VHH binders against g5egk6r2213to2383. Designs and how they scored, part 7

Target 1, 171 residues: g5egk6r2213to2383
Amino acid sequence: QRWFYKHFPMVWTGRLALKSTEAMINLHLINGSETFLNDVLGRQVTEENPRRDSVKILQRLRLDNGQVEHIYRILTNPEYACCLALSSVNNIENLKENDTNLKSHFIDYLINKKIAGISSLGEVETKFKSARVHVFAPGEIVNRYLSELATSLHDYLQNTDTRYLLIVFTN

## First folded at step 17 (VHH)

Design z5
Fold by ESMFold2, fold request of step 21:
Structure z5 (fold): chain B 171 residues (1-171), chain A 123 residues (1-123)
Amino acid sequence: as target 1 above (171 residues)
Amino acid sequence: EVKLVESGGGLVQPGGSLRLSCAASGFYFSDYAMSWYRQTPGKQRDLVAAIYSGGSTKYGDSVKGRFTISRDNTKNTVYLQMNSLKPEDTAVYYCAAVEVTDSSGYEHLEDYWGQGTQVTVSS
């Protein structure tokens, strides 16, 4: 949809990895600091400027009742960067497999385990700032966040039955 | 990439002491549990000690009172102080980031292991 891309342009493309599976994703900034996000992921203005090409999930955060306040602070902090992750449209060679991997090996896996995926992006002086990355599948907490803070996006995702993850970069 | 690098192993006489260190990288160290395991040839890896994000500890029965696990969150390092060493403590010691429940809610997704450091207790 043209509405989605008008309001939430793509800010990064790369690989998301979990165990032995990868999926190509596009990130669309929903809320927070674009400057922080660019400092973490890199600015690909020229081929000489570096850009991170992947995010690997190596840890998890349990999404039990004791984490609700913590999760909401992560989702709503304006100094962080909250992104919607969608399957990359430009990966024509593996288009159907990529979409299937995103659903089965990331979204369904995180939902069934009741966890968020966690990554740690290390600092590289003069190139990348460090960040902790939280990867959330759709669910009660994410739906509440979207319904309260991004209602039009929430309606769009529900009406189009769009597969997504929320990916939050924190310092 | 999770990396765990052990050091401090070696040859020591019975009754002696060694201090093992494990430098960790690739995750926010302070939120996660860390462990030491050991393995003799032909046997399974056995838990020696674990330390949780909140600082609580757990020890194998054969090392209680002799070994102490600790962590320095500033250096992303976990330690094993080994006192009153016995020949039965001879093993390869592994730093481990294993899949366990932690009160922080942050946990390793899989078991991650160092390459190991040899400890030999012999006259």
Scores: ipSAE 0.567, ipTM 0.799, lowest interface PAE 0.9, mean pLDDT 86
Fold by ESMFold2, look of step 17:
Structure z5 (fold): chain B 171 residues (1-171), chain A 123 residues (1-123)
Amino acid sequence: as target 1 above (171 residues)
Amino acid sequence: EVKLVESGGGLVQPGGSLRLSCAASGFYFSDYAMSWYRQTPGKQRDLVAAIYSGGSTKYGDSVKGRFTISRDNTKNTVYLQMNSLKPEDTAVYYCAAVEVTDSSGYEHLEDYWGQGTQVTVSS
């Protein structure tokens, strides 16, 4: 996926958690402010420059009650950050397990429940800015977002049958 | 991590008043419902009061007219003002973030509980 990584370099790697399940993910910034995202997550440069290691889903947003239209304006705000999340593993042998966890425990779960996952990242004085995190599986709102703001990426994801989440950081 | 920390419990005489506070963290407080529950030994937890993101409230039958739930979204805090206290109000009071429908569309994924604060009403 040389085209994808050329246009959307990885900006963060870490753990995504929901209930008792975790998956390792890579985030790729596809729209919005890299500065905002770096303030929230920290930069991957040195041990002296700390970085958050995980995002835990503790709340949900119902997607079947018309609230999607209100939040869409927030999600597309260029002052915030929208990322694509892909499976991440240290070696190829763990890829299948991690990919299966991402599919069954995050993607399928969110689709079947008709919800977005919600996390809240607290401010850490002098280190991390606070943020609200929306985690979307592929579906209506994601298709709208990609068709309006990242058409080539949308085509790419459909043609490669790539498993992913859309993760949006706001304040 | 969702954290709920109660304070303000204690010993009061019948007819007295007490105010409980619950400091909340780990979520965007203003979008979610919050509740108070109470429990006596050997009994299940009972709803005392709930307050929704839009400010509407719900009360258990035994406390209507005597207790008032409120919230301060700038302090991420929910309160329970308890007036005209009776011996039967004696219990451990829990701040709770429980799974309920809210008009905001935002809901807690699981039930989250504080550690509880003891309220004792006796002469």
Scores: ipSAE 0.615, ipTM 0.818, lowest interface PAE 0.8, mean pLDDT 87
Fold by ESMFold2 at other seeds, last read:
Structure z5 (fold): chain B 171 residues (1-171), chain A 123 residues (1-123)
Amino acid sequence: as target 1 above (171 residues)
Amino acid sequence: EVKLVESGGGLVQPGGSLRLSCAASGFYFSDYAMSWYRQTPGKQRDLVAAIYSGGSTKYGDSVKGRFTISRDNTKNTVYLQMNSLKPEDTAVYYCAAVEVTDSSGYEHLEDYWGQGTQVTVSS
């Protein structure tokens, strides 16, 4: 929709990986620092300043042990970057497989395990700043965050039954 | 990428001591449990010691009282102090980031292993 892309333009496209599965995603900045996000992911303005091509989930955060305050602090910090991750439509030959992988191997997996996915992006001298990455599936904490801070976006996602992850870059 | 690099192995006499070190990178070290395992040829890897993010420790029965696991979160390093070494301690020792429950809530998603360092206890 024109409204969505006007307010939340795509800022990055790349691979999200978990175990042996990957999905192509687009990131849309919802809240926080665009400058920080660009420093972490790169801008691809020259060969000397490339963009990262992937984020790999190697760790987890258990969500069933009273992490609400910690997670909400992560989600609301204006110096971090909170992004909506959607299935990439850049390759129509793989649309169904990509959408299925995102739902089954990321969203449903994280919900069923009651975890957030965790990645650690290392600094690369002169190219990328380091960041810790939290990958959240839809759920009580994320729904509360969106309903309080981005009501129109929350309504849009629910009304269109849009599959998404919420991905936060911190450091 | 999770990277674990062991050092400090070698030949020692029975009754001697060694200190193993493991430099870790690719995750926020202080939130996660770390472990040492060992393996002799033809056998499975056995837990030697584990240290959790809060500092609590666990030891295999055969090394309790002789080995001490510790961590330095400022250096992203875990250590294994091995005292009163015996010939049966001869093995390849692995630094490991294995899937265990930790009070921090942050846990390894899979088992990640270092390259291993040989410890040989012989006269």
Scores: ipSAE 0.594, ipTM 0.813, lowest interface PAE 0.9, mean pLDDT 87
Fold by ESMFold2, last read:
Structure z5 (fold): chain B 171 residues (1-171), chain A 123 residues (1-123)
Amino acid sequence: as target 1 above (171 residues)
Amino acid sequence: EVKLVESGGGLVQPGGSLRLSCAASGFYFSDYAMSWYRQTPGKQRDLVAAIYSGGSTKYGDSVKGRFTISRDNTKNTVYLQMNSLKPEDTAVYYCAAVEVTDSSGYEHLEDYWGQGTQVTVSS
């Protein structure tokens, strides 16, 4: 039983998509409003009222010095939902492929391009609230945020060499 | 999903005017650049006009002074006012969300295109 799952239980499982590539991810709420997150992603899974099953990156935010304060406000706003995204699969045969996709097509891609991924989730009345989604790879600002505000989590991620994204839902 | 829906095309006499509209959805419209392109058969798409998130504009040389691009961020709509139309303006006009640098820092990841609207200038 992991320390991580005791403190940051999974709140959503679904697909993250960028261009022609998908990766299954688990989201774990780190900071902000679980109520808002559930309103955006859906509160109940049924055939008639399913949760959202995917987040597709269609825009980007260029990361430069002019965005540092903006990103800090996004990461720390208590009305938003800041999540850690980890690789998720139900089948061991797919585990390595999913982990490789997450690393090469999301994490490395975002780092190399010096961007955050951006998605827009449209409102569906009575089912889903709308949200803007920011997808951040590890980097100086994210590492500073974790080291200052979630030190034990930061140490855990470094000690286990865990691949992750930081995904923030805003409105 | 990015969706761009053009309207306002049609037949018009030389010297006439048309106003094209493009309703955009699937992104936070006010932070992103928008463009109009046009294409005649067998030729490449040419930039007609672009408007950036901060309101600055850019025009192709052949339309400068005759066409005006504008946006209404409350309606998520970009417009192209086309005055003093000439037969050479005959083309399919595309609303586009094109991969360009914008001062907001928010940019389209790929080029997204509408289905196009035909503009025909003839007598």
Scores: ipSAE 0.615, ipTM 0.819, lowest interface PAE 0.9, mean pLDDT 87
Fold by ESMFold2 at other seeds, last read:
Structure z5 (fold): chain B 171 residues (1-171), chain A 123 residues (1-123)
Amino acid sequence: as target 1 above (171 residues)
Amino acid sequence: EVKLVESGGGLVQPGGSLRLSCAASGFYFSDYAMSWYRQTPGKQRDLVAAIYSGGSTKYGDSVKGRFTISRDNTKNTVYLQMNSLKPEDTAVYYCAAVEVTDSSGYEHLEDYWGQGTQVTVSS
């Protein structure tokens, strides 16, 4: 856990929403461009440096569709950004609820439906670049991604049985 | 936020034509199916036409041959050309982003609706 945060510090915190459920998450950049990610989301919580506060899942991508392979090359482009999303513990009173929501309403839901969550972040001129967001639960495409691009992290996550989502920002 | 805004409704004589437009925002339009539905008071919404990401189309039986759905991906807009209009076509027409299977694999997570535009066919 100390190893993880040393190598992958948190770069964004905010809400992830799916239907009527929200979970607070921290993003840790694991591959790609921090500059691109900052242009899309903003990292700092200041009045002069705005940050998006949420990512809303409103569409899906079927993962049992053979056509998903055509997007893989775009998802691995180093000009874009791939993040690990973990539960954010801002308040101990909300810890169990947030962790339960992340597990049951995001991770298990996406696995059971065999889908990725999809969000569209619109451009806000002078503040945020647009991005398409793919939200993956652990599974075959995530294992492929991590085994090719972040092998030590892949081993870490398996050995610690860590609850996570993989969130990829493209444009 | 998914937003769908219809326009082009109005009053028209039987046998006339209208073209409805729906401006869409809040998603990557070209990858998703879009639809038109219509509703008369006291009845459920009925499918009028659908257009899929690849350009294939589907029509309700009562409008087949008279209505044409199309899309312009550069303007994020879906259209419904309505010809040979009949009094029975009188309804509120809704642009919809509905949960359907699409060959792209990209699909709406739930049904999203515009506010509707009234079409009245009367002499």
Scores: ipSAE 0.601, ipTM 0.812, lowest interface PAE 0.9, mean pLDDT 87
Fold by ESMFold2 at other seeds, look of step 20:
Structure z5 (fold): chain B 171 residues (1-171), chain A 123 residues (1-123)
Amino acid sequence: as target 1 above (171 residues)
Amino acid sequence: EVKLVESGGGLVQPGGSLRLSCAASGFYFSDYAMSWYRQTPGKQRDLVAAIYSGGSTKYGDSVKGRFTISRDNTKNTVYLQMNSLKPEDTAVYYCAAVEVTDSSGYEHLEDYWGQGTQVTVSS
């Protein structure tokens, strides 16, 4: 949809990994610090300083143990970067496989386990700032956050039945 | 990548002391539980001690009162102080980041293990 890309252009494409499964995703910054996000994901100012190519989930945050206040602070902190992650359309021949992996191995997995995925991106001097990454599937807390922050985006996602993850980069 | 590197093992006489260290990387250390396990040949790994993000600890019955687990969150390091060592403490000791419930809500997704460090207690 033209409206979505006009307001939320893609800022990164790469691999999201969990256990033995990968999905190609595009990130669209929806709130927070673009400067921080660019420092974490890398800037390709030269061929020797490429963007990061992947985010791997190695830890989890339980969502069923009263973490609502904690999660909301993560989502609303203006110094962090909150992104919408969508299946990468740039891989046409694998589109159905990629979309299936994103749904079953990430979205449904996180929902069924009642967890957020956690990644740690290490600092690489002169290339990448370090970050903790929280990966949230759609759900009550995320839905409430989007409906309060970006009503038009929330309506868009609901009306198009778009599969997504919400990915937050924190210090 | 989760990485756990043990050090401090070696040969020690009965009644002696030894301090193991485990340097951890690839996750935000302070939010997660850490453990020590040990294994003798032909046996499964047994829990020696665990320390949770809030500082609470748990010990195996055979080491309670003799071993102390601790952590330094500024160095991303977990320690095992081993006092009053006995020949039956001879084993390979593993630093572990295992899938357990923690009050922080942050947990390891899978079990991660170091390569182990040999502790030998003999005269």
Scores: ipSAE 0.558, ipTM 0.790, lowest interface PAE 0.8, mean pLDDT 86

Design z5
Fold by ESMFold2, fold request of step 21:
Structure z5 (fold): chain B 171 residues (1-171), chain A 123 residues (1-123)
Amino acid sequence: as target 1 above (171 residues)
Amino acid sequence: EVKLVESGGGLVQPGGSLRLSCAASGFYFSDYAMSWYRQTPGKQRDLVAAIYSGGSTKYGDSVKGRFTISRDNTKNTVYLQMNSLKPEDTAVYYCAAVEVTDSSGYEHLEDYWGQGTQVTVSS
């Protein structure tokens, strides 16, 4: 059964970049405001209303010094947006490479370094609202978030072989 | 994209003063440490000064007491006030966002450099 896609349809697809590696991802809104997310990422692709096509991780937040605890309240603010990121591919030949890049260069990298990835999306007047983006691999903060705000999704992810990131957009 | 743009370099006589500025964009400036480095041709870049998100500072021994680093978080700008300039201060000065631990917990993943601004101290 496709329980996940019934409750969390895809709301954005694009590239996630870290250092010299990219992976195509789908975002599924799991908590917070779809309006806020659309204001940050763009509402539709037109000449006047483009959609952002990438999120680039250029900074990090250490997870081993308690700093994320100071921001947890803003991460859970329902006026912002929290998404689950899954591998996105549009053909069979790219499936293994994209999935391998997501696991090794994003998930395992973030876990081994004990960091969250940070992106700063700049405001573009009339088109995009600015956002600070936190990218988390599975771990303590993600488990806390999901157990408090998306219990059924947490159970689903614990019992499947799904690779994912949690991506939180704040302002 | 991280972008650092220096300004304020030029020619100055020994004993004079000069103020460098670095405009930064592409990150939440107030959370990160910023630095100035300098380089003469054929030599490695040397740390001149660093300022952390909380406002604490660090200086190279040869400039201590003569140079002052500061930041304006509302303008996303870091400054280097250079007083009592000497001919040996002649160099290209680089604004840098370097990978270093900060008390905020936010850090750059890589070292980012401006294009540099020339400072020449001579007769």
Scores: ipSAE 0.449, ipTM 0.736, lowest interface PAE 1.1, mean pLDDT 86
Fold by ESMFold2, fold request of step 21:
Structure z5 (fold): chain B 171 residues (1-171), chain A 123 residues (1-123)
Amino acid sequence: as target 1 above (171 residues)
Amino acid sequence: EVKLVESGGGLVQPGGSLRLSCAASGFYFSDYAMSWYRQTPGKQRDLVAAIYSGGSTKYGDSVKGRFTISRDNTKNTVYLQMNSLKPEDTAVYYCAAVEVTDSSGYEHLEDYWGQGTQVTVSS
């Protein structure tokens, strides 16, 4: 756990939303441009450093129509920002509810539908740059990506049986 | 937030023409299908026309040959050109981003609707 945070510090915390359900998540940058990510989401929260508070899934990308190469190109592009999303709560009762929502309403939903979640973050004048967001559940493409490009992280997630999403911010 | 804003409705004589516009925001417009629906009081919304990301189109039987759907991806706008208008075309017209299969693989997760624009065809 301490190993994880040393190598992949949290870069954003906020709400992930799908329909009427939310889950609080932490993002940890694993590949790509931290500068781009900060331009899209904002810097760390302070009174002088505003940050977006949520990402809402409103569209989908079908994973069953030959999108493997397209997705892998998105995941590996150094101009984008590929993040690991983990559950974020500050007490045990909220953690259980948040974990349940993340599992059933995001992870299982995306797997069962064979889709990635898609969001569009609009530019906010002088504050935030726009981005397209791809939200992937664990699966063949994500496992291949992690096993090839982030082997230590992949082993860590398997060893700890950690529930996660992979979230990529593109321009 | 998906936002759809219709314009171009109004009062027109039978046999006349109108062009409806729908400005879209909150998604990467060029990858997604768009459509027009219409609704008369007491009835369900009916499909008028749809245009897919690749440019293919579909029309309701009652408007085929008279209406044309088109899109301008540089303006994030979908249009409905309505010719040879009849009194039975009188309705509220809605721009819609609905759940349909699209060859791009990118699709709306739910049905999203504009506020509607009134079209009235009357002498």
Scores: ipSAE 0.570, ipTM 0.809, lowest interface PAE 1.1, mean pLDDT 87
Fold by ESMFold2 at other seeds, fold request of step 21:
Structure z5 (fold): chain B 171 residues (1-171), chain A 123 residues (1-123)
Amino acid sequence: as target 1 above (171 residues)
Amino acid sequence: EVKLVESGGGLVQPGGSLRLSCAASGFYFSDYAMSWYRQTPGKQRDLVAAIYSGGSTKYGDSVKGRFTISRDNTKNTVYLQMNSLKPEDTAVYYCAAVEVTDSSGYEHLEDYWGQGTQVTVSS
C-alpha cells in the first residue's frame, strides 16, 4: 500500500463520532486545499500548535432524493478539502475493535440509511475556522467524485476492497 | 454540539400575547427544520408549531390561527408569537430540532431539545 501513502500522506488523525460510537481515523487529502483543511482542523506551524481532536456527526443529508446533486459543485470546489478516511493504525491496542466500529457503525449505517453524516465545526478564535463536514460512505456520489477527480485512487480502492469514508470540508 | 436556548416565557393574562425565542447553534441553521413543543404535567409533549428550511409551517390544531412560528436565519433564531392566550396554553414550551423530513434533504440525526421555558396564563 506504498502507492497510496506516497500519493496521499496522512494529514490528520482523530476521532469520528456518531451517536454513542466513535472510531479513530486518519485523513488523507485527495483533492483541494491543504491550507483550507489546516485552517479548519488546526495549523501545523509548530509541534505545539493545537488541532481539533474529533468530528461529531449530529445531522444527516438524505442521498435518495437528489438533494446532493444541488451541492455537488460546492463539494468539488478545489478551494475546499476532500479527504479519504481510513481506520487509524496509530492506535494498535484497539485496532480490531476500531475497524469493526468504523465498518458497522459508520460505513454500513450510512449505507443502510442512505444518508451522509453531517458535522458543523464552529469557529474558535485564533485557532480554527468554521466548516461544514460531509461524511460519505461508498456509493454513487462517492463513485462519481472519485471517477471525476481521482480515477487512479478509485481503481485502487475497488481493487483492494478498502473500507473507507469520504469526508469533505467546505465553506 | 447542538445547543438550543429558549427565552421569553413568563406569566401573562388571558387574551394576552407573548413571544418566545430560541437561539440555535451547532449546525447550519438555515438548512434545517425547527419546532416548538409544549408539555403539561402528566402528559406527553405535543407539537405546537414547526417551520421547515423552505419557510413552510405546520401547527397543532389547538393553536392554529393564534400562534405564528417564524425564523431569522441571519440570527440563527426561531420565534413563536403567541396571541389570544388561554389558560389551556399553560405549559413548558420546548424549542426542538427533531427528526423530520425536509425538502433541503438536511435533517437532524436525533431529537435535540432545549431546557424549556415556562408559560403561565392566569388572571
Scores: ipSAE 0.503, ipTM 0.770, lowest interface PAE 1.1, mean pLDDT 87
Fold by ESMFold2 at other seeds, look of step 17:
Order: sequence, then C-alpha cells, then structure tokens
Structure z5 (fold): chain B 171 residues (1-171), chain A 123 residues (1-123)
Amino acid sequence: as target 1 above (171 residues)
Amino acid sequence: EVKLVESGGGLVQPGGSLRLSCAASGFYFSDYAMSWYRQTPGKQRDLVAAIYSGGSTKYGDSVKGRFTISRDNTKNTVYLQMNSLKPEDTAVYYCAAVEVTDSSGYEHLEDYWGQGTQVTVSS
C-alpha cells in the first residue's frame, strides 16, 4: 500500500462512465508526462478552476484483430500519459456499488467483449487540451505495457491481486 | 458527446441532384465508419450508404449507381452525392455513426444519429 502511494501518488479523482453506469476512480500516473496529463484534465490552481470531472466511454477498440499493434508505440510515448485507475473510496457513499460497477460493468465487460473503451476529450480554450483516451482492463496489452515500462508495479499488482484499469491519454 | 449535423437537403425536381453533408465531432473521425440512412413517416430507417475508415463503401439496392458516399477526413465530414433523384427518394436523411465492424478496429459503441435533413423530390 505505502510502497504504491510513495511511487505513484494520486493525480486525479473523477467518474468513469459507460452507458448508464459509472464508477468513481483515482488515477495514478505511472509513465509519461504529468504536464501533458494536467493540460488535458485541467489545473486546479484555485477553488474556482475545477478540473474535468468525468471520462465517458463512447467508442471502443477491438483487441482481437491485431490493430492494437498499430497504436502501441503511441500508447508508450513518454510525452503522453499512462495512468493506473483504482476504485475511489473518498468520493462516494456506497462503496459496494462502486466496487461492483467497476468490476462487472467496466473490467469484466471490457475483458468479455475483448475491447478497450475509447473516450474523446475535447479542447476547451485556456482550460483543457484535447486528448484521445484508451481504457484497458488487465490483459495481454496491459501486461506487455507493465512488463516493459513499470516492472515493479507489475509485480506489485500481481502479488496484491489488485483490481484496476490502465487509462492512457494521448493526442 | 458525439455530434452529427446534416445539411444540404431541400426541394428538387425529379432527375435533379443534391449533395448532403454531415459534420462530425466528439470522436477521432478518420478511424470510424460513417453512414447515411433515410426514413419516411411510419417506417424504420433504411441504410442508404456506408463508408468505412479504409474507404470501402456499401449502398442500398435502390440507390446504387445514383448515389455516391464520400468522406473528407481533414474536415471531419461525410458526403452523399445524390443524382437522378426520383420521387421515391423523398425522405428525411440521417447521418449516422452506427455499430459496425471496421477493419481499423475502432468502432462506435452505440448508434449515434444526426437530427436529419429533409429531401423532397417533387414536380
């Protein structure tokens, strides 16, 4: 626990949405540019400058047709941002519902459909930079990513049986 | 927020031509299939044409040879060129981003629709 938070502090809290379901998540930057991530999600300089509060999945990427190989290089680009998403315990009254939604409606759903979730975050001048967002459940592409770029985190997640998504922000 | 905005509809005489446009936003346009559908009152929407991310196309039987779908990825726009129009082409035409298999691997999660543009072919 303490090892994880020491190396990967939380950088964003918000909602992940798919159709009529949402789950509260914390993001922890594991690779890439914190500056890029903050440009996309917003910089909370004062209480009057709120960050984006949600990421909505409106498209998908099929993982069973080999096309993900075309994008792996952009997903691993250190100028972009890759985050680990964990269930947020600090922002909801019903922790059981949040855990259930994250597990069954996001993680298991993505695994069973063999897809990544896709979101498009639009530019808002002076506030937010635009980004394409890929949401991955644990699986082959995520294991490759972690084994290449975050081996100690990969070991940690396996040893703790941690429930997570990998969320990658790119241009 | 997927947004699809049609334009170019109107009244035209039989044998005439119209060009419909659909401006798309809220997704990275070039990786996704786009379609045109049409609907007359009381009926379901019928596929008119589809164009896939790689540029391949599909047409409904009644419009093949008369209509041409195309896309401009630099403008995030899909077009429908309608030639040799007939009274039976009278309908509301919808730009659509529908669930369909695409070789890019990027697909719409659900069906997304524009508000439609009226095409009326009458003498």
Scores: ipSAE 0.592, ipTM 0.805, lowest interface PAE 0.8, mean pLDDT 87
Fold by ESMFold2, last read:
Structure z5 (fold): chain B 171 residues (1-171), chain A 123 residues (1-123)
Amino acid sequence: as target 1 above (171 residues)
Amino acid sequence: EVKLVESGGGLVQPGGSLRLSCAASGFYFSDYAMSWYRQTPGKQRDLVAAIYSGGSTKYGDSVKGRFTISRDNTKNTVYLQMNSLKPEDTAVYYCAAVEVTDSSGYEHLEDYWGQGTQVTVSS
């Protein structure tokens, strides 16, 4: 566990939402630009320059028709950002509920429907840059991504049976 | 958040024309299908027209040849041109982002609706 946090420190904490369910998550940048990610999620936590506090899944991308192959080059672009999302350890009150929500309402839901979750983060001038967000549960495209770009992390996640999502921010 | 804002409704005489507009935000507009539905009180919403990301269109049987759906991806706006209006076209018209199959592979996860705009065709 020390190995993971040494190499992939947390860069953002916030809510992930799908329909009526939320889960608190920590993001850990595993590939790409921290500058791009900070521009999208917000640079300061102030009234004038708020940090985004949530990502809402409102659209989907079908994974069973090969459409994701057409965008894989964009998803792997080092100018953008690919993150691992884990359940937040800072949610003391309902840690078990949060972990259950992440598993059943996000991970299992996306797997069973054979989709990626899609969010659209709008630009707010001087505060937030826009981004399209792809949310993937573990599966074929994620295994390919990790095996090509983060082999040691891929082994770690398998060996520890870690529950996660892969979240890719692009523009 | 998905937001859909209709405009252009009103009172018009039979045989007249009206153009509805819907400003959309909260998604990458050009990759998704958009639709118009209408509803008379006490009835379910009926499809009037749909336009897909690739530009193909679909119409309800009662409006074919009279109504035209179009989109402007530069303005994130979908339109409904309604010609040869009949009293039977009187309804609340809704802009919609509904979950349908689209060739882009990108689809709405749920049905999203605008507030509706009243169209009344009366002599």
Scores: ipSAE 0.487, ipTM 0.768, lowest interface PAE 1.3, mean pLDDT 87
Fold by ESMFold2 at other seeds, fold request of step 21:
Structure z5 (fold): chain B 171 residues (1-171), chain A 123 residues (1-123)
Amino acid sequence: as target 1 above (171 residues)
Amino acid sequence: EVKLVESGGGLVQPGGSLRLSCAASGFYFSDYAMSWYRQTPGKQRDLVAAIYSGGSTKYGDSVKGRFTISRDNTKNTVYLQMNSLKPEDTAVYYCAAVEVTDSSGYEHLEDYWGQGTQVTVSS
C-alpha cells in the first residue's frame, strides 16, 4: 500500500470544479516534466510558496470523433505533465462525500458525455506559467496508455479498484 | 475564466458602416468557434454570425450579404464588419462563446458572453 506513495508522492492538492460542483483532489505526477508542472501550479504545498488552489473545467474535447491519436500524443509527450488525481479530504465523513462527488459529477459525467474536461490556466506574472489542462476519466484510451507505458501503476489501480482521473497539463 | 471584451460600437446613420472587435481570453482561441449575437430590449438574443475553428461561417438571414465575421488567431480576436446598416440593426451586440459542435473536437462547455457594445443606427 506504501508502494504507490513511494513511487508517486503527492505534488499538489486543490479543488477541481465542473459547473456548480467541486471536489478536493490530490495530484501525483506519473509521467513528464515536474519542472513544467511546478511552473504551472506553483511549488510544493508549503505556507511560503504560492500555489494555484483550483482547476475549473470550462471547455470539453469530444472523445468519440476519432481523437485517439491526438490524445495519445498528449499523454506521452515528455515535456507535458501527466498526473493521477485521487480524492482528498481531512476526515472520513468528508472523504465519503468528496469521493461520491468525484465519482458522480466528474468521472461518470465525463464517461457518459464521452468527453474530456478542458481548462485553461492563465499566466500570472512572477507566480505561474499558463497551461492547457485535459481531464480524462478512465476509459479505453487511458487504459491503453497505462497498460503500455505504466504497467505497474495500471496493475496497482486495478488490484485496489481505485477511482481516479488522469489530468494532463500541456503548453 | 473565459473573458470576452467587445469594442467598436457607436452611433451611425443609415447606410453607414461599423466594425466590432472582440478580444478573447481564457481558452486556446484557435480551436473554438466564436459568434456574434444581438439583442433589442424585450427580445431574446439572436444569432448574427458565427465563425468556426476551420474558418467556415454562418449568418442570420437579415444580415447575410451586409455583415462579415472574421477572426485573427494570432491576436485572439473576432471581428464583425457591418455595412449598409439599417435602423433595425440597432441593438446591443454580444461576442459569444456558445456551445456548438466544431470539427476540431474542442467546444465550449456552456454559453459565455461579453458585456456587449451598443450599436445605434439613426438619422
Scores: ipSAE 0.532, ipTM 0.790, lowest interface PAE 1.1, mean pLDDT 87

